# Ledger of designs, part 4: VHH binders against Manganese-dependent ADP-ribose/CDP-alcohol diphosphatase

Target 1, 321 residues: Manganese-dependent ADP-ribose/CDP-alcohol diphosphatase, of Oryza sativa subsp. japonica (Rice) (q8h5f8)
Amino acid sequence: MMAVTNGVIHASSREPLFSFGVIADVQYADIPDGRSFLGVPRYYRHSISVLQRAVSTWNKQHNIKFSINFGDIIDGYCPKDKSLWAVQKVLDEFEKFDGPTYHMFGNHCLYNLPRGKLVSLLKMPTDSDRAYYDFSPCPEYRFVVLDAYDFSALGWPRDHPVTAEAMKFLEEKNPNSDKNSPDGLVGVDRRFVMFNGGVGKEQLSWLNDVLQDASARRQNVILCSHLPMDPGSASFAALMWNYDEVMAIVRQYKCVKACFAGHDHKGGHSVDSHGVHHRTLEAALECPPGTSAFGHIEVYPDKLLLVGSDKMADTEMCFEP

## First folded at step 1 (VHH)

Design b7 (framework vhh_7nfr_2)
Fold by ESMFold2-Fast, scan of step 1:
Structure b7 (fold): chain B 321 residues (1-321), chain A 122 residues (1-122)
Amino acid sequence: as target 1 above (321 residues)
Amino acid sequence: QVQLQESGGGLVQPGGSLRLSCAASGFTFKSYWMSWVRQAPGEGREWVSSISYSGGYTYYADSVKGRFTIARDNVKNTLYLLMDSLKSDDTAVYYCAKHRGYSYGWKAFDYWGQGTQVTVSS
């Protein structure tokens, strides 16, 4: 940034308003290493070492005030009778961080534990068992955390009406017998797989109210979701089912500056046609021993700067405040 | 053991000035946002002012803008509120509050002082 002293323009540094830590897709499990369906190695035990390095790094910095965990705290391959222990083991590592952690859940969390138990364990700041919420770290910024599995086949009990409606939706959109397969689906329609989900009508209405309030208060908004919401920022098969409905609401307001997500482990970054940044964070799970994927985001009035470790790429995200 | 200890309150005439102090201990003071919050008789808590960890950013309630100045001394671990042109409406107990992170609003604080009474009367 530029400043003027004694009539001369100088580049000057300013401290961020605040900084926050980010990590995605730890997917811890006490099982042997494996591979994704695309053959990418997965390091289930080493992922907790990535989190330990993240916490240590955040604690050494005086300006990291909170962190956000972008979901999938344990892996779906974690034995179900060990799932509570595994979640607690990972949460114990987050507790070593010198600030609060804001959590969301992903598909792998929900494979093993019901939503109400996860909301309680992850201490989501909600007045009910809802897994979506907002918070303001300062007057100029609002963070909105979405429940990407609000409308989903796996986020609710088998006899729940939402499960029935979501399965009907998948049957209409995906002809495969294995609804986790995108085979034969074209373009963004590849997102209609069971390991994804969407935002229900009540949450869409809540989001509109939050953004209207944030706009009236002249706040910049950062939107957080386990699932990516822009085709330019992730593989089509990793996109939220109704990202287009969420973004239609966002586009009515100028206040949303960036959307952060996990889920697509290789990461990504795009700027959509309305100038909103979409940043998908690289997964901790797919880091070979000795490497990491975590970072922190420095928050300024007119930009965000992601400072990443190893596999997580540095990203500068400039906008009009 | 986090401790916040306010001082500097008292009785002052309208138009007068007071300087409130909050001595902080038991945490890394220079790393946290700090706020002043007040509670007038018969009213709820009202946020007054916040200051960033270095002092580079300050925010004020509309009711006190131009009259109050929030400041901090990170070497002495002390938060200040300099109050000028005091009005009867400023009568309240003033609390020093530590932000849990960079939280805005009184419910976002993890530690509070005991409060110091400010009375503005003729």
Scores: ipSAE 0.000, ipTM 0.243, lowest interface PAE 14.2, mean pLDDT 87

Design b8 (framework vhh_8fcz_2)
Fold by ESMFold2-Fast, scan of step 1:
Structure b8 (fold): chain B 321 residues (1-321), chain A 120 residues (1-120)
Amino acid sequence: as target 1 above (321 residues)
Amino acid sequence: QVQLVESGGGLVQPGGSLRLSCAASGFTFSRYSMNWVRQPPGKGLEWVSGISGSGRYTTYADSVEGRFTIIRDNDKKMVYLQMTSLKTEDTAVYYCAKGTYYPKWSYDYEGQGTQVTVSS
């Protein structure tokens, strides 16, 4: 970008290749405000106002090419008979944005609606069965969206084989009768709770193929997941069950530069031992009235710059292309 | 086989206090989260408070935060809801509910309920 000051033209900053909007954990519901199990206030109705401010802000910027919603569009507390209405209410707000929105689902979406209906409602660019996909907004970048509930106890019908295997997995890893409790678990083992999930074998194989192709094309890859995949970027209890298997694939390639997630509402940022940035986005749900948590990311050949609002911290993420 | 028996409701004036009790049986009490939920006359069910199996973590609906306290005694298999500064809006049937770590708007196992009426 060029600026003119005192009649002299200065190069003040370079132009991004493009920018995209980000928001996480809107968790809308038409219910009274509440608190998390750790006492953090939750503003179920106000969260849609945060989204409305995000869309208005993105629309004022001519270079926002698309937005990504990092999951949990409605809260699990939303009455089941109002869940379709609530999802549509939130989607109507995203529709006011001047570009496309790419969605993933989180645990709260899956508490209230079947997987197939969510893929259809969220217009995921896949066949009707898959909630993972990739896209390239330009030749230099590839975005990969993971289904973090592909292997999970809550993402499938009660009688589904995946549900049975996931419950068996949780029984092995978590001795609590309430499998949503991390009580008594230590370190990263606290992640073995029912509100988390993991990536199944077919998705892991697909991810490897996508990264191999991206590497061959010399693309930078941005990996998006509802669940965080680095212990330094989130509370241990919020981590994907098999983040280690996902990252083992990622580490075979130099093309993955950053991983973005929601789910851990306080947010976080780490750089792992292989130089991959992990940014967990602050939740829209936990913003008091009059405050916000959303942002946009400016994409450059050698860095990402997250420009956040209020609770969402600005973050510069530099890497080798 | 799971049984939850609530008690302690009654008529109280605004600004008053009540302590609700829930006696649980038929499951390993200390390994499950417990909740209090309420249903005001002519309204749907609303979640009030939750407590983890160990008692280490508690949560409250914003409408009751600072006024209500949830406690459990795992040795006696009891959950309590200490209610202070009661308001007419707190009038409801209160149910003890066995649930997951994270509370939800509905629960699979509820007791018979205990009526709380706040009126002058």
Scores: ipSAE 0.000, ipTM 0.117, lowest interface PAE 20.1, mean pLDDT 86

Design b9 (framework vhh_8ghr_2)
Fold by ESMFold2-Fast, scan of step 1:
Structure b9 (fold): chain B 321 residues (1-321), chain A 122 residues (1-122)
Amino acid sequence: as target 1 above (321 residues)
Amino acid sequence: EVQLVESGGGLVQPGGSLRLSCAASGFTFRSSYYIGWVRRAPGKGEELVARISPYSGYTSYADSVKGRFTISADISKNTAYLQMNSLRVEDTAVYYCARGKWYYGSHGFDYWGQGTLVTVSS
């Protein structure tokens, strides 16, 4: 059956335009298992098995066009001298997927490897060493991938100007001697910790230009970041430093329908006061042997449907196109 | 190899005191690591009881134990302590010593001891 939806002819109005795979926080390392602050087990070696199951599952579906890895490909506890090997081991598993994978990096990636090397290894579709970019898999949709560590105390050399400015920012916002501690900070101010970061002025200006263009083309926009950008979708301590500045730009346009993130391993979902969906994806790292956290998102003109495995919850995200 | 070895657990009456010790090897307390005490009681989730950063002197406590428990560290002995006073039946749990560093979204722990049982009877 041929139907016209929003001026576009579709093979069937009941089928998605396309689907894409999602996985977050694989955090592979060849080290013994550990635990989180809350005592949640972390399975550093088993996390690659979760990715292997994800790739196998995506390859069995004819309409999965690409996948997105939401950062933290290896864990910060991975030995430095094994970090290149560990990243390549994980990337070799992504290469078994029958489509392209779009990557971003998280704090754990940046603990072990320089920014420029990660951009190259992860084959980010950019003509520079910048780690933010956009792409359109079809005329109706625009994907925007943010570098959440563009302004951060990590991922740049110790003597880099960005590192100095970010450390000054943390000194002003966080009185703790260990800037990775949110202790004593209240509410959303708990986000001002060193393992988080923010979006710099150049990237904010770029984002505004991309959203203006997407709006003019009447595209729906999906915004991807390692760090969550809504207090309802994640623990306060996991939020991007300047999520409020990013969302102030987003609020000027009606084209952004959903924001996806990793970083907060328990996951979450909220709809903000402006109707934007925020979905934080459950981590692959915290899956015991035999369980998984990955999914695929079916993309429609008026909604997204996340179909999750085991720990990743199914989520329907409806919006006006 | 990193190891944490707990000692000092046992049976105590309500209102009594116990001192837990955590001997660390394979790393130094003169570093950015935190040492925490996490407890697990039957039918309850894990609870971070107390945490110390030996290098900064920073300490924090769960509301359930504030004013009753004191965490300390001896850098020269590479050993952390949890002094538990005014013990209650509800403090009955296996107590784990853990090494942590601030990584993802909260203070994470990467190495754990085997645990020591604290039983507060009656």
Scores: ipSAE 0.000, ipTM 0.171, lowest interface PAE 17.7, mean pLDDT 87

Design c1 (framework vhh_7nfr_2)
Fold by ESMFold2-Fast, scan of step 1:
Parts: C-alpha cells; structure tokens; sequence
Structure c1 (fold): chain B 321 residues (1-321), chain A 122 residues (1-122)
C-alpha cells in the first residue's frame, strides 16, 4: 500500500490493528445553499450526500470497526421546528454504517437543540447526562471524547450559572459588543468568541484521571474534540478557549499521541513541541456537488494513517508507542 | 421591536451607480454583523455582501466583488451598499438583513427589511 501526505510517499506493508471512519461538520439543513461570513460556499443539502458516500465507502472497507462524527450534525440555520427531523435524517444515514458511531456536538448543534436532548439523540455512552466519555476498541488504544462546550455561553440555558460565568469570561477577554467577533483581538486571543467554548474544571479533573489510568495500562490515547487545541492546526479564532489547560494535563503523560477536531472547515495539521499530532478535519458542509470530505484512519502501534477523500488530505502521524 | 428600512433604489443605466441605505432600530446595531441580500425577478435570494459589527471586515459575492462596497455608520445606526458599474444582472429587490447570533453563518437572518428595488435598464 502507498500513501501520499503533503507530497511525501510512504509505503506500508503491515496490517493495521483496526481502522475507524471520520467525518466533521456535516451541518445538514433542508435550505438553499449559502455562504460563510467569509464568503466560502456552504452546501447544506449536499452535505448529507457526502455522509452517504462516507458510509458506503466505510461499509466496503474491511476492518472499519467504528466511526466518529466530529460534531455540528445540523446547521444553526436549520429552522427550529425542523431540527429534530433534520438530526434524525442525518442519524438515519449513520445507522446504515455497519458499526457504531461515536458522536460529539458542536456550536451549530447547540444553537438548535438543548444539551440533554442532544446527549439522548446522539446516544452518547455516558453513565450520566455528561457529553464527555472514553472507550477502548482494543487493549492498546483509548479514545477520549471531550465536551468542548462544557464551559460556554451557548451550551446551557440562558439563566444557567455556567452561561453567566462564560459571558463574564467573554466580557473580560473580548471588548467587542458582538462577542462572536474576534475584531481587534491579536494572535491566539482571537479564540475568545462566543461560538467557541472550553473544558470545565470537573471535566479537566476527569481527563487527568483517565490519562493516569491509560498511562498505567500502557495505552496509546487519541483525544477527540469539536474544537481544535493547537495554534498550528487551525485558525486562531477556531481554538478551544482553554486548550492550554487541556494540553498542560496532556503533557504530564506520554500516552496521548493525537488530537482530532472539526470546527475549522479548511482543516489543518500540526505536531506540537511535545510530539502530539493535531489534525483538524475538513468540513463536509463546504464540498461542492460531486466532491467529498471524509476519511478513515488506519491505526498502528506506532502511527495513524488518515486516508482522505477529495478535500480531506491524507495524513501520516508517526509517534513512539 | 426590530425594524430595518431600506432606501436609495431606483432606475439606472448600465455602468451607472447607486447608493443604498438601511436605517436600523430596535436593537444595538453596533453589536451585530449586517448583510445585503438580493432577489432578482423569478429567482431565489442571493447573498451580496456582509460587514462585521465594527466595520473592519467586509465580504462580497464573486458576482459583485470590485464593483460594490459595503459600509456602516454605527453612530447613525445605518448600513450602506455603494454600487458601481451596474449591470442588467444586478436588477433585483435589495434587502437589508440583521445576522443571527450564530456567528460564522449569514443565512436565514432574524430580521429582514422591506426591500428597495434596483432596476438596471438601457
């Protein structure tokens, strides 16, 4: 097998331990095509066709054991009275895949539906109403899914204490009247916008416990979040509010090998100063008719190989076990 | 009560210029991104241009880039669209729209104005 990443050809002649499917930012809605605020075309109806091709492709592959949806299952512009129907329509497409799908939510999911309803609809494997969890598809690997809106202005009811604390946080960090604007903010401070969020203290403590356990078991860990956590892998305005606190915990352990995210639709890839790979997945929403953005990741003891379609770039992510 | 009132439309010859205005009331205008959307006879709505809350960042549809300029006056609560080098294809009703709270999208706005007719004819 040959793989090409950034023009570099890599030969692989061994079998992966397993593979898993990935897709991000489907943002389905039964509305006419539109554009982002930056003028990038958005294909709200065609995005479900991208998902249909993803599922068909994954089902034809041997050894795709599960898939991960990196959030924003429907678009915020989906009419509120059609939001449950739209989510179910997308979930029906995931159900055609011959394996489980692990979900997280993003800002666009939360614009239209309350947190508790999304946890239920997306069948998150939690023992509570939490939207963060972990699972191990084999003894050698642990997947950790973060709730990037645990501390956020939009993840909770308007009168919730977390909403009040998050709005106060945004008022301190972002002087703009419109807290969705990064206007005038410099560097990584551009991330302090309302459509982002962060990881609360309870979730940070939980993450530390999970990584301590994974380290003791000598597992490789893959972190999954709707929001990117490295400045090299995404636009500054797309970063998780407290990515630095999450990564401070990660750096105490050698077990985390890669972090995957959606949210920044153009995608990206970086390797941080501690050797952790950060891969932001290209959005399904911004694919013109006839094109796609989805992939599968082949998992090896010492690397991950993302094999992408059309807009999603192939990426080889090597590490020490 | 949110209200958007467009003005400045009219009949103009190809190659001519028009300046559209939108007077906003009932909300904190300086806190919201604003957009212009048009609808040609027998066609669907087409996004034309957007401007950030501060006015620092502006965005344009490919069909109008280089010919139209979006601007705002946050003191006067007014949005503008300056249209140069008008073509027959620019004939449409032009709507002022207040963007929704959703951030990086500009479709299906909270409020629309009543529209102002622009007709480009020789």
Amino acid sequence: as target 1 above (321 residues)
Amino acid sequence: QVQLQESGGGLVQPGGSLRLSCAASGFTFSSYAMSWVRQAPGEGREWVSSISSSGRYTYYADSVKGRFTIARDNVKNTLYLLMDSLKSDDTAVYYCAKDRWYGDSYKYFDYWGQGTQVTVSS
Scores: ipSAE 0.013, ipTM 0.408, lowest interface PAE 8.2, mean pLDDT 88

Design c2 (framework vhh_etentamig_d1)
Fold by ESMFold2-Fast, scan of step 1:
Structure c2 (fold): chain B 321 residues (1-321), chain A 121 residues (1-121)
Amino acid sequence: as target 1 above (321 residues)
Amino acid sequence: EVQLLESGGGLVQPGGSLRLSCAASGFTFSDYYMSWVRQAPGKGPEWVSGISGSGKYTYYADSVKGRFTISRDNSKNTLYLQMNSLRAEDTAVYYCAKEWRYSDSGYLDYRGQGTLVTVSS
């Protein structure tokens, strides 16, 4: 196992410090199969079978310390009166995994359930209804989970001040009558659609404090978000509204090595101008029966190795520790 | 309420042509992606073709590409499927479908009654 940093080849330990499981966009619903507007098939019932295979695979490996679910646990087309049942059905499958699962929510979760209920159901490790948090599985690594809907039109009640501000923001950025349409928007401006969101000022300040602390402790940081934060890793229309503000904070520190996201179902991978890896995970929802999209990430001092199943591509992410 | 009413089906010989129509009401037609979906006897639903709200982008299943043409008239709230070079395997009930709009999720709503197409000699 070799890694290359600054042109020098380093012999890596043959064993990772630890590994963790990953899955994105299960989007379970007890409804007939559908398709995206580009005709990509969506298998709402089969997506839970993908999760069942993921859990079985992770349990066969004694070194998987935890797993991360990258959001959209149920689909927005799930009948609203069945949403609690559907979330619990999916959570019951995660519970069969022999370790903890760290959750975030996506737009499809929020279409059917309020944020406070989701924080509670998903057992986010927070002392409040806050949906962003951090944890360290070992002294060398810090994981930071962002709430990508902290500033959004859909993440709060209709009469909430944040909803009003976000709707005003969308009116200013997107001239379409349907704010879910990016039609006529150019380049990265296509991200200004209602199904996306952003990070509020309080969370940005919290992120800066966490990264300052991680930097002082000489930790490598892995940043997790439902929404992608680099134009090279996803379709422009799938990007977080203020990914540029988040990355401006990240760029002040050299401790952030990788950003993982869901939301853009075809997946992607890029390395930005500062050497940060951006990996968008392929969706479990778009796997035909008998196929899967999940993986595990082996964590080393100088690299991450994503080992994927079927549709999820293997990805080696080397960095300077 | 969303309403979709399909018409234009019938019996045709192999190699023949048919034009299906779908009259839509209860929503802003021009804002939504629309699809044709078919279900053959004893089989599950199969997506056939789709068209963007503007009509600029069209998509086809490999089984019908080059033979079928999807189009829409947003001024009349009507979706069309021109079917040429029909084959026995095209025999199915054809449904007009509206896409649900949450992100690009694409769950198709088959609220129409369907129109039967039978290709036989």
Scores: ipSAE 0.011, ipTM 0.265, lowest interface PAE 9.2, mean pLDDT 87

Design c3 (framework vhh_ozoralizumab_d1)
Fold by ESMFold2-Fast, scan of step 1:
Structure c3 (fold): chain B 321 residues (1-321), chain A 120 residues (1-120)
Amino acid sequence: as target 1 above (321 residues)
Amino acid sequence: EVQLVESGGGLVQPGGSLRLSCAASGFTFSRYWMYWVRQAPGKGLEWVSEISESGYSTKYPDSVKGRFTISRDNAKNTLYLQMNSLRPEDTAVYYCARDLYKWGDYFDYRGQGTLVTVSS
C-alpha cells in the first residue's frame, strides 16, 4: 500500500486486502497408486497428505480469510460403497483449517455421489440444491462459483430431462460411439466429451444479473469453476462445453478480472483478448510423495498474486482496477 | 476377480512382425474400451492403441500408425495387437489395459505385460 504525508507519497509496506487458500483435484481414494490414460502417476492416498500440508500452511498464515476447493474431492476409482466415507475423510481435513472453505464439485465427485447429496455434504451456501453461488469477502471483491455440470450427461440421474438433452447435445457434437473419446474432433471441439459439462440457461441468466450488480457496486469479480474456460489455459479436451457463452456474458462487463479452475491436472495460465486472466490449478492427485500442489492468493486492488507450493507455479495476475 | 494376461512377446529382428494377445476374465469384456500401452526400459508408460466396445473405433499415435493394428474378439474375450515393420525403438514391455468405465479414460486394470525385444 501507498501512504501520503505532507503531500509526498511514501511506500512503507504493501499488504494485500486479504488472502485465500486454493487447492484442486485432491481425488482421494483408499486404493493403490495408479496412472492416467497417458501414464501420468496418480497418488490417491498421498493426495490427502497434500491437503493436510495445505491446511497446516494456511493456518500458520493468520491473514488467510478462507479457502476454495476447486472440485474432484474423491476419485471415480473410489469404491462406491466407500465414497461417502472418503468424502467425509477429506472434509474432516478441511475442517482443521481456521476459516471457511468454499466448495464446488467435479466429474469424479459426480461419478460416485448424487448432486443433491454433494451440495449438502459440501455445505454450499445456496437456498436449494443449486451448486452455484456468490460471496463477497470485502466490499471491493465478489467471488462467483459456477456449477460446470449444470448441463451435463453425468451430473443428473439417468432418467432426468437434463441428462436426455445433454446426451442429445453430445450426439450432435461428437460422432464417436464412446462419447468420452474426442477422436476425430479438431481444436476446441475436442471439449465435447461426456466427462465435461456446461452452464445451463438459468445459470447464465443468474450470472448476468450478478455481474450487473457487481458492476454497479464497482466490485472486482473472480469466477471459479471446476472446468477451464479459455483454450490458452488448458487442453482443449478439458474445456467447459459452453465456455464461449459464459465469456460472452463476461465481456459485457469490465468487473471480471480472473477465472480459476481445476480439472486439467498439469495446470495453465493465459490472458484472453479482453484482459481476463485464466488460471488452471495444478492437481494435488499427481504429486509424488513428499511434494505438494496448493497455494494461496494474495488479493490487491490491481492484481492477484498466486504463491504456490512445489508443483503449483507462482503466478502474478495484473489488471486495471 | 479381473484378470488380463498378455502373451505373444519375444525377440524379433527389425522389420519383423509379432502378434500380441490378451486373455480377459472376471468382467464383461464386450462392454469395455480396451488399450495397449508399453513401457520401454527406463521410460514411462506410453499409449499404443485403443479400441471401442464393438471394435468400430480404433486409434493410434503417429509413432505406430500404419504399422500396428488393434482388434478384439468379444466371443473369446481376447484383445490383439498386430505389430508390423518393427523397429528397435518398439522394444518395451507391452500391457493390456482396461478403463475403470468406458467414460473414465483412466486405467482401471492392466496385466503383467509381455516383453518385446527388437534387435538383431
Scores: ipSAE 0.000, ipTM 0.149, lowest interface PAE 16.0, mean pLDDT 87

Design c4 (framework vhh_8fcz_2)
Fold by ESMFold2-Fast, scan of step 1:
Structure c4 (fold): chain B 321 residues (1-321), chain A 120 residues (1-120)
Amino acid sequence: as target 1 above (321 residues)
Amino acid sequence: QVQLVESGGGLVQPGGSLRLSCAASGFTFDSYAMNWVRQPPGKGLEWVSGISWKSDYTTYADSVEGRFTIIRDNDKKMVYLQMTSLKTEDTAVYYCAKGFEYRSGLYDYEGQGTQVTVSS
């Protein structure tokens, strides 16, 4: 009845409703390997090999219905004039997967390419230039993909009204001359840095409408965002600017069971005070050659089971339906 | 008020050498990685080299590796790019930029730059 895979116990006679693949922060670039400002090695060329192994693994699994890419497809240090080619190279690898991939973008995507071009290239399922959407792979589940850069300094053209408002917001919250520095900021206030962003008022209203509908349909909801939304699941400096506003909406409903994110490359997992799971996925970028960070999530009526490869930790996320 | 002031550019013959300097002010210099980025005529910006905040790590674009050396002096709040064996393809405006990992968008490459022309 029971099997053990990657140290996680599976009920072998119990089948998931479906499974889906996950990968975060590929950050591909055809540049020499580097390091973060804290000295963590970054393998810009090897990250595409991690994606290639992910796709091959997902294609060999029974019942992987789709995959989700948690943003930062290319690195901000990719040469600007090669960025379209680099994105296409990564997308060509996702195309080898036998199912659809649902994309979001992160700060590194936006450093190199305009929002509208990314929405088009990533084929986001929206009728506009919006980068937020929802889908239901089965009647029991709703997936909501948030645009974490909807309100941001870097997600829009320099002369856009949102850019001006976000710069004023950062000036108020962060006294540093370099708005990418959290120096001197305490606790969760360290999140008020330019490489983060937030959810604008229109998107917050849309989210409320989606959750109201999902609640009426008795669906379980999974939120996906490039930026983490719980202090227990990530470094404070990696948090969405207004995660508290998003979670205030979530708390009005019981349908949201888990939030998945990238951005904080070491990964993390927490369960908040309302029982919502927050899982930050380990980055593909920081895998030494021969190692990987990707996984698949088995979806059940009462739990999610993340089965990870190498650096991506297995995680069981139980809840009431 | 972050300020990055580049200098040391000029006209040089192929095979020659130049040393670019970047004077930084307005931030805690020894807490940030520093980069050199260039813009060749009619092309976009390309990353050239990076150095960690303690000089523990340096990285270089394939096109300049073995020919360029990035160095920093934290006491003087300076970053340098020592360029040797210069090629006509190295002709560009060179900018120094703060933060190896993350780009600030509006604040990256805010120095006026220094023009390097490699010509016979």
Scores: ipSAE 0.000, ipTM 0.259, lowest interface PAE 11.1, mean pLDDT 87

Design c5 (framework vhh_8ghr_2)
Fold by ESMFold2-Fast, scan of step 1:
Order: sequence, then C-alpha cells, then structure tokens
Structure c5 (fold): chain B 321 residues (1-321), chain A 122 residues (1-122)
Amino acid sequence: as target 1 above (321 residues)
Amino acid sequence: EVQLVESGGGLVQPGGSLRLSCAASGFTFSEYYSIGWVRRAPGKGEELVARIYPKSGYTSYADSVKGRFTISADISKNTAYLQMNSLRVEDTAVYYCARHYWEGSYRALDYWGQGTLVTVSS
C-alpha cells in the first residue's frame, strides 16, 4: 500500500489491523466500600459497573476482536464461601462482550480460590493447569500471557514445594514480620513482598522458545502480565520478583514491543533502555461511582494506541516493526 | 478443621497485667504464616496489635502497645501468647487470635478465634 503525501511516496495505513479491549483490577466483592492501606478509596461493588460500561463500549465498536482482563477479578476481602459466586458474576459480565476474553490471575484471585479452579473458571487456553499461554490474532502479532505467580507464596497449595521455596525466598529478601510490608527495603528490593510473585524456570524456558519462534516469523510480540516488569512503569513494591530475568530473555530478541500489566492501581508508562514500552493499566476498583478505568488498544504495524476512559490515560506506543 | 481458641481474658485494674493464649489446631506453627492478635472496641474499630511469625521468630506491634505488650509462640505446643502489661482503660476490647496465612491482602485473616473479652476498669 502506497500513498503520496507532499510529493513523497509513503507506505501507510490509517486503519488499525485490529483492536482489543483492556481492563485491570476489577476486584469485585459484594461488600461495603473500603480503602487501601494508604487510604485510597476502593469501590468493590461499583467495579462491576465499570466492567459493564467497558463491555457496552467494546460492543459498540465493530473492530474490537477480543479483550484482555489483566487479573484480580475479585477482591481478597470477598468472603471465601462467596468467591465462586463472585467470580461467576464477573465472568457473566465478560460473556456479554461480543468476543473472547483472555484472562490471567492476580494476587486477589489467588487469595480466595485454588490455582487449578481459577484456570478452569477463567477458561485459559492451556493444555494443563498451566496459567501461561500465547495466541496470534493475526500473522503480524503474537500475544504472550505470563503467569506472574508461577513462583510465589500464593500460586500453589499450602503444602506444595513451590510455596515452601517462595516463602524461603521471601524470608531471605524481606526481614519484616509482615511479608506484605516493603518497609525498610530500598529501591527495587521493595518488590520482595508476598502479594507479588515471579516466573519459574520452566516458564522462562517456554518464553524463550516462544520469542525465538516469533522472531523467526517476524511477528511483533505483546507481553501481558498481572505484575509490572519495569521500574519506570510502576511503584517498586508492585514489580514482579524476577522481572530482570524475564527482561534478560526479552532483550535477546527485537520482537517484543510492549508489556502490559495491572496490579499498580494508579497506572504508569515507561520506555525501557531497550525501547520496549511498559504500560501499567489503571484499576477499575478505584473508580468513584459514575467514573471508569478501561480502554481499547488499536494495533498498527508500527505502533499501539491505547484509547482510555476517564482514569485510564490515552497512550501512544511507537516502535520499529 | 482449623481452629484457634483464645483464653486468659478478664477484668483487671489499670496498670495490671493479663496473659492471653491462643491454642491452634488443624495446622502447625512450623508452616509459613503469621499469627496475630486483633482487638475490637466500641468506637475504636479493628486494630492489629501484635503479630508473630512462629517459624522465624519475627514480631511486630502497633504503636499503641509497643513496650507494653509482648507476643510469643511455642511451636512444640502450637500456642501463641500475648503478654499484656501496664494495661490502660483504652485497652478494653474483645481480643481475637487470627491466622494470617499467605492468602491475604492487608488484614486478610483466614481463620479467627471466638474472641476473649479484656476489661480494664477500676
């Protein structure tokens, strides 16, 4: 495709290849409104109204091919005996969208429900209880969804070896009695808190194989994770435990253009030293009644354009294809 | 079945002492988790006053009780203790033993005892 602008011939497209919907940290619960530890208001019931507005908005646009939910579908304060009902209530709202939704889980999902149950309920496109996967909506793009709790105190049953190893890891990195506290930790070490996690060795090897294949196919890759992977895109306390190991693999390839995450409710955006965009999405949970945080991303050969609602900031992410 | 059973509450004069006990069953203190003491008094809301990680021995305290209360745990007896010294009228509350397992957000406590009443009055 050729066009002439100011007498110069350019290859151009003004239409996106496709668009996809995004929402993060719905954290629904049928409980009274609360506050974060730092006093930020949390609207547990209203968060489902944010999702309802998102679905309605996506359905009105003809080019929204799928949506991605960036984790924390219900809140940890949801009563345990109501958690299956609450997850299903939120999933019923996603089902009203005129396309598939790709899910990941966050810490709040794992507080209330076992890993295997969540993989099944969220219908993750995996051959096992594995919570990481990839898909290609078109030949030019590959989406990789990471399980940020693959190595974590929250990712596995109480008696599982990974739980024991993760707790030992936290005991070595974080001297606080409350391992959810980053108090006294400096810089990026503040990430060594229990509500975070990391990517295990098997998943790192899988990621390398996926990126090698995507590179050979000349695909642009979008990485999706509940946890942020760049210190410039989120508070240090919200970072994935081994974001540095994930990014060391990414840096061997030119195909990864952007990483999207939830978890840090205020959101953020950075471009790292290797030119990869990192966009942390603003949480649906912290929207006062009548306001929203969701968006859609228009996908082009050489950029992504996030078009956000209210609290979710518009973001243009340009790259070399 | 996980259970936490508190004992040791009662009536004391200001400046007095009480020792609360929390006997745990259905899990062991050799596992990775914390045990906390949470109190609830009319008009003061819920307050986590003390926490211990039995396996590591780490302890933490609310500013309101630092220097007066001491939390401890006996792994062999699967029991946590709260030694309460220099008690004040404002310490009057129902005291709950709670297990804080690694499933929690801030104060997400998965098992609670029934509570024991501490009254500090003349």
Scores: ipSAE 0.000, ipTM 0.124, lowest interface PAE 18.1, mean pLDDT 86

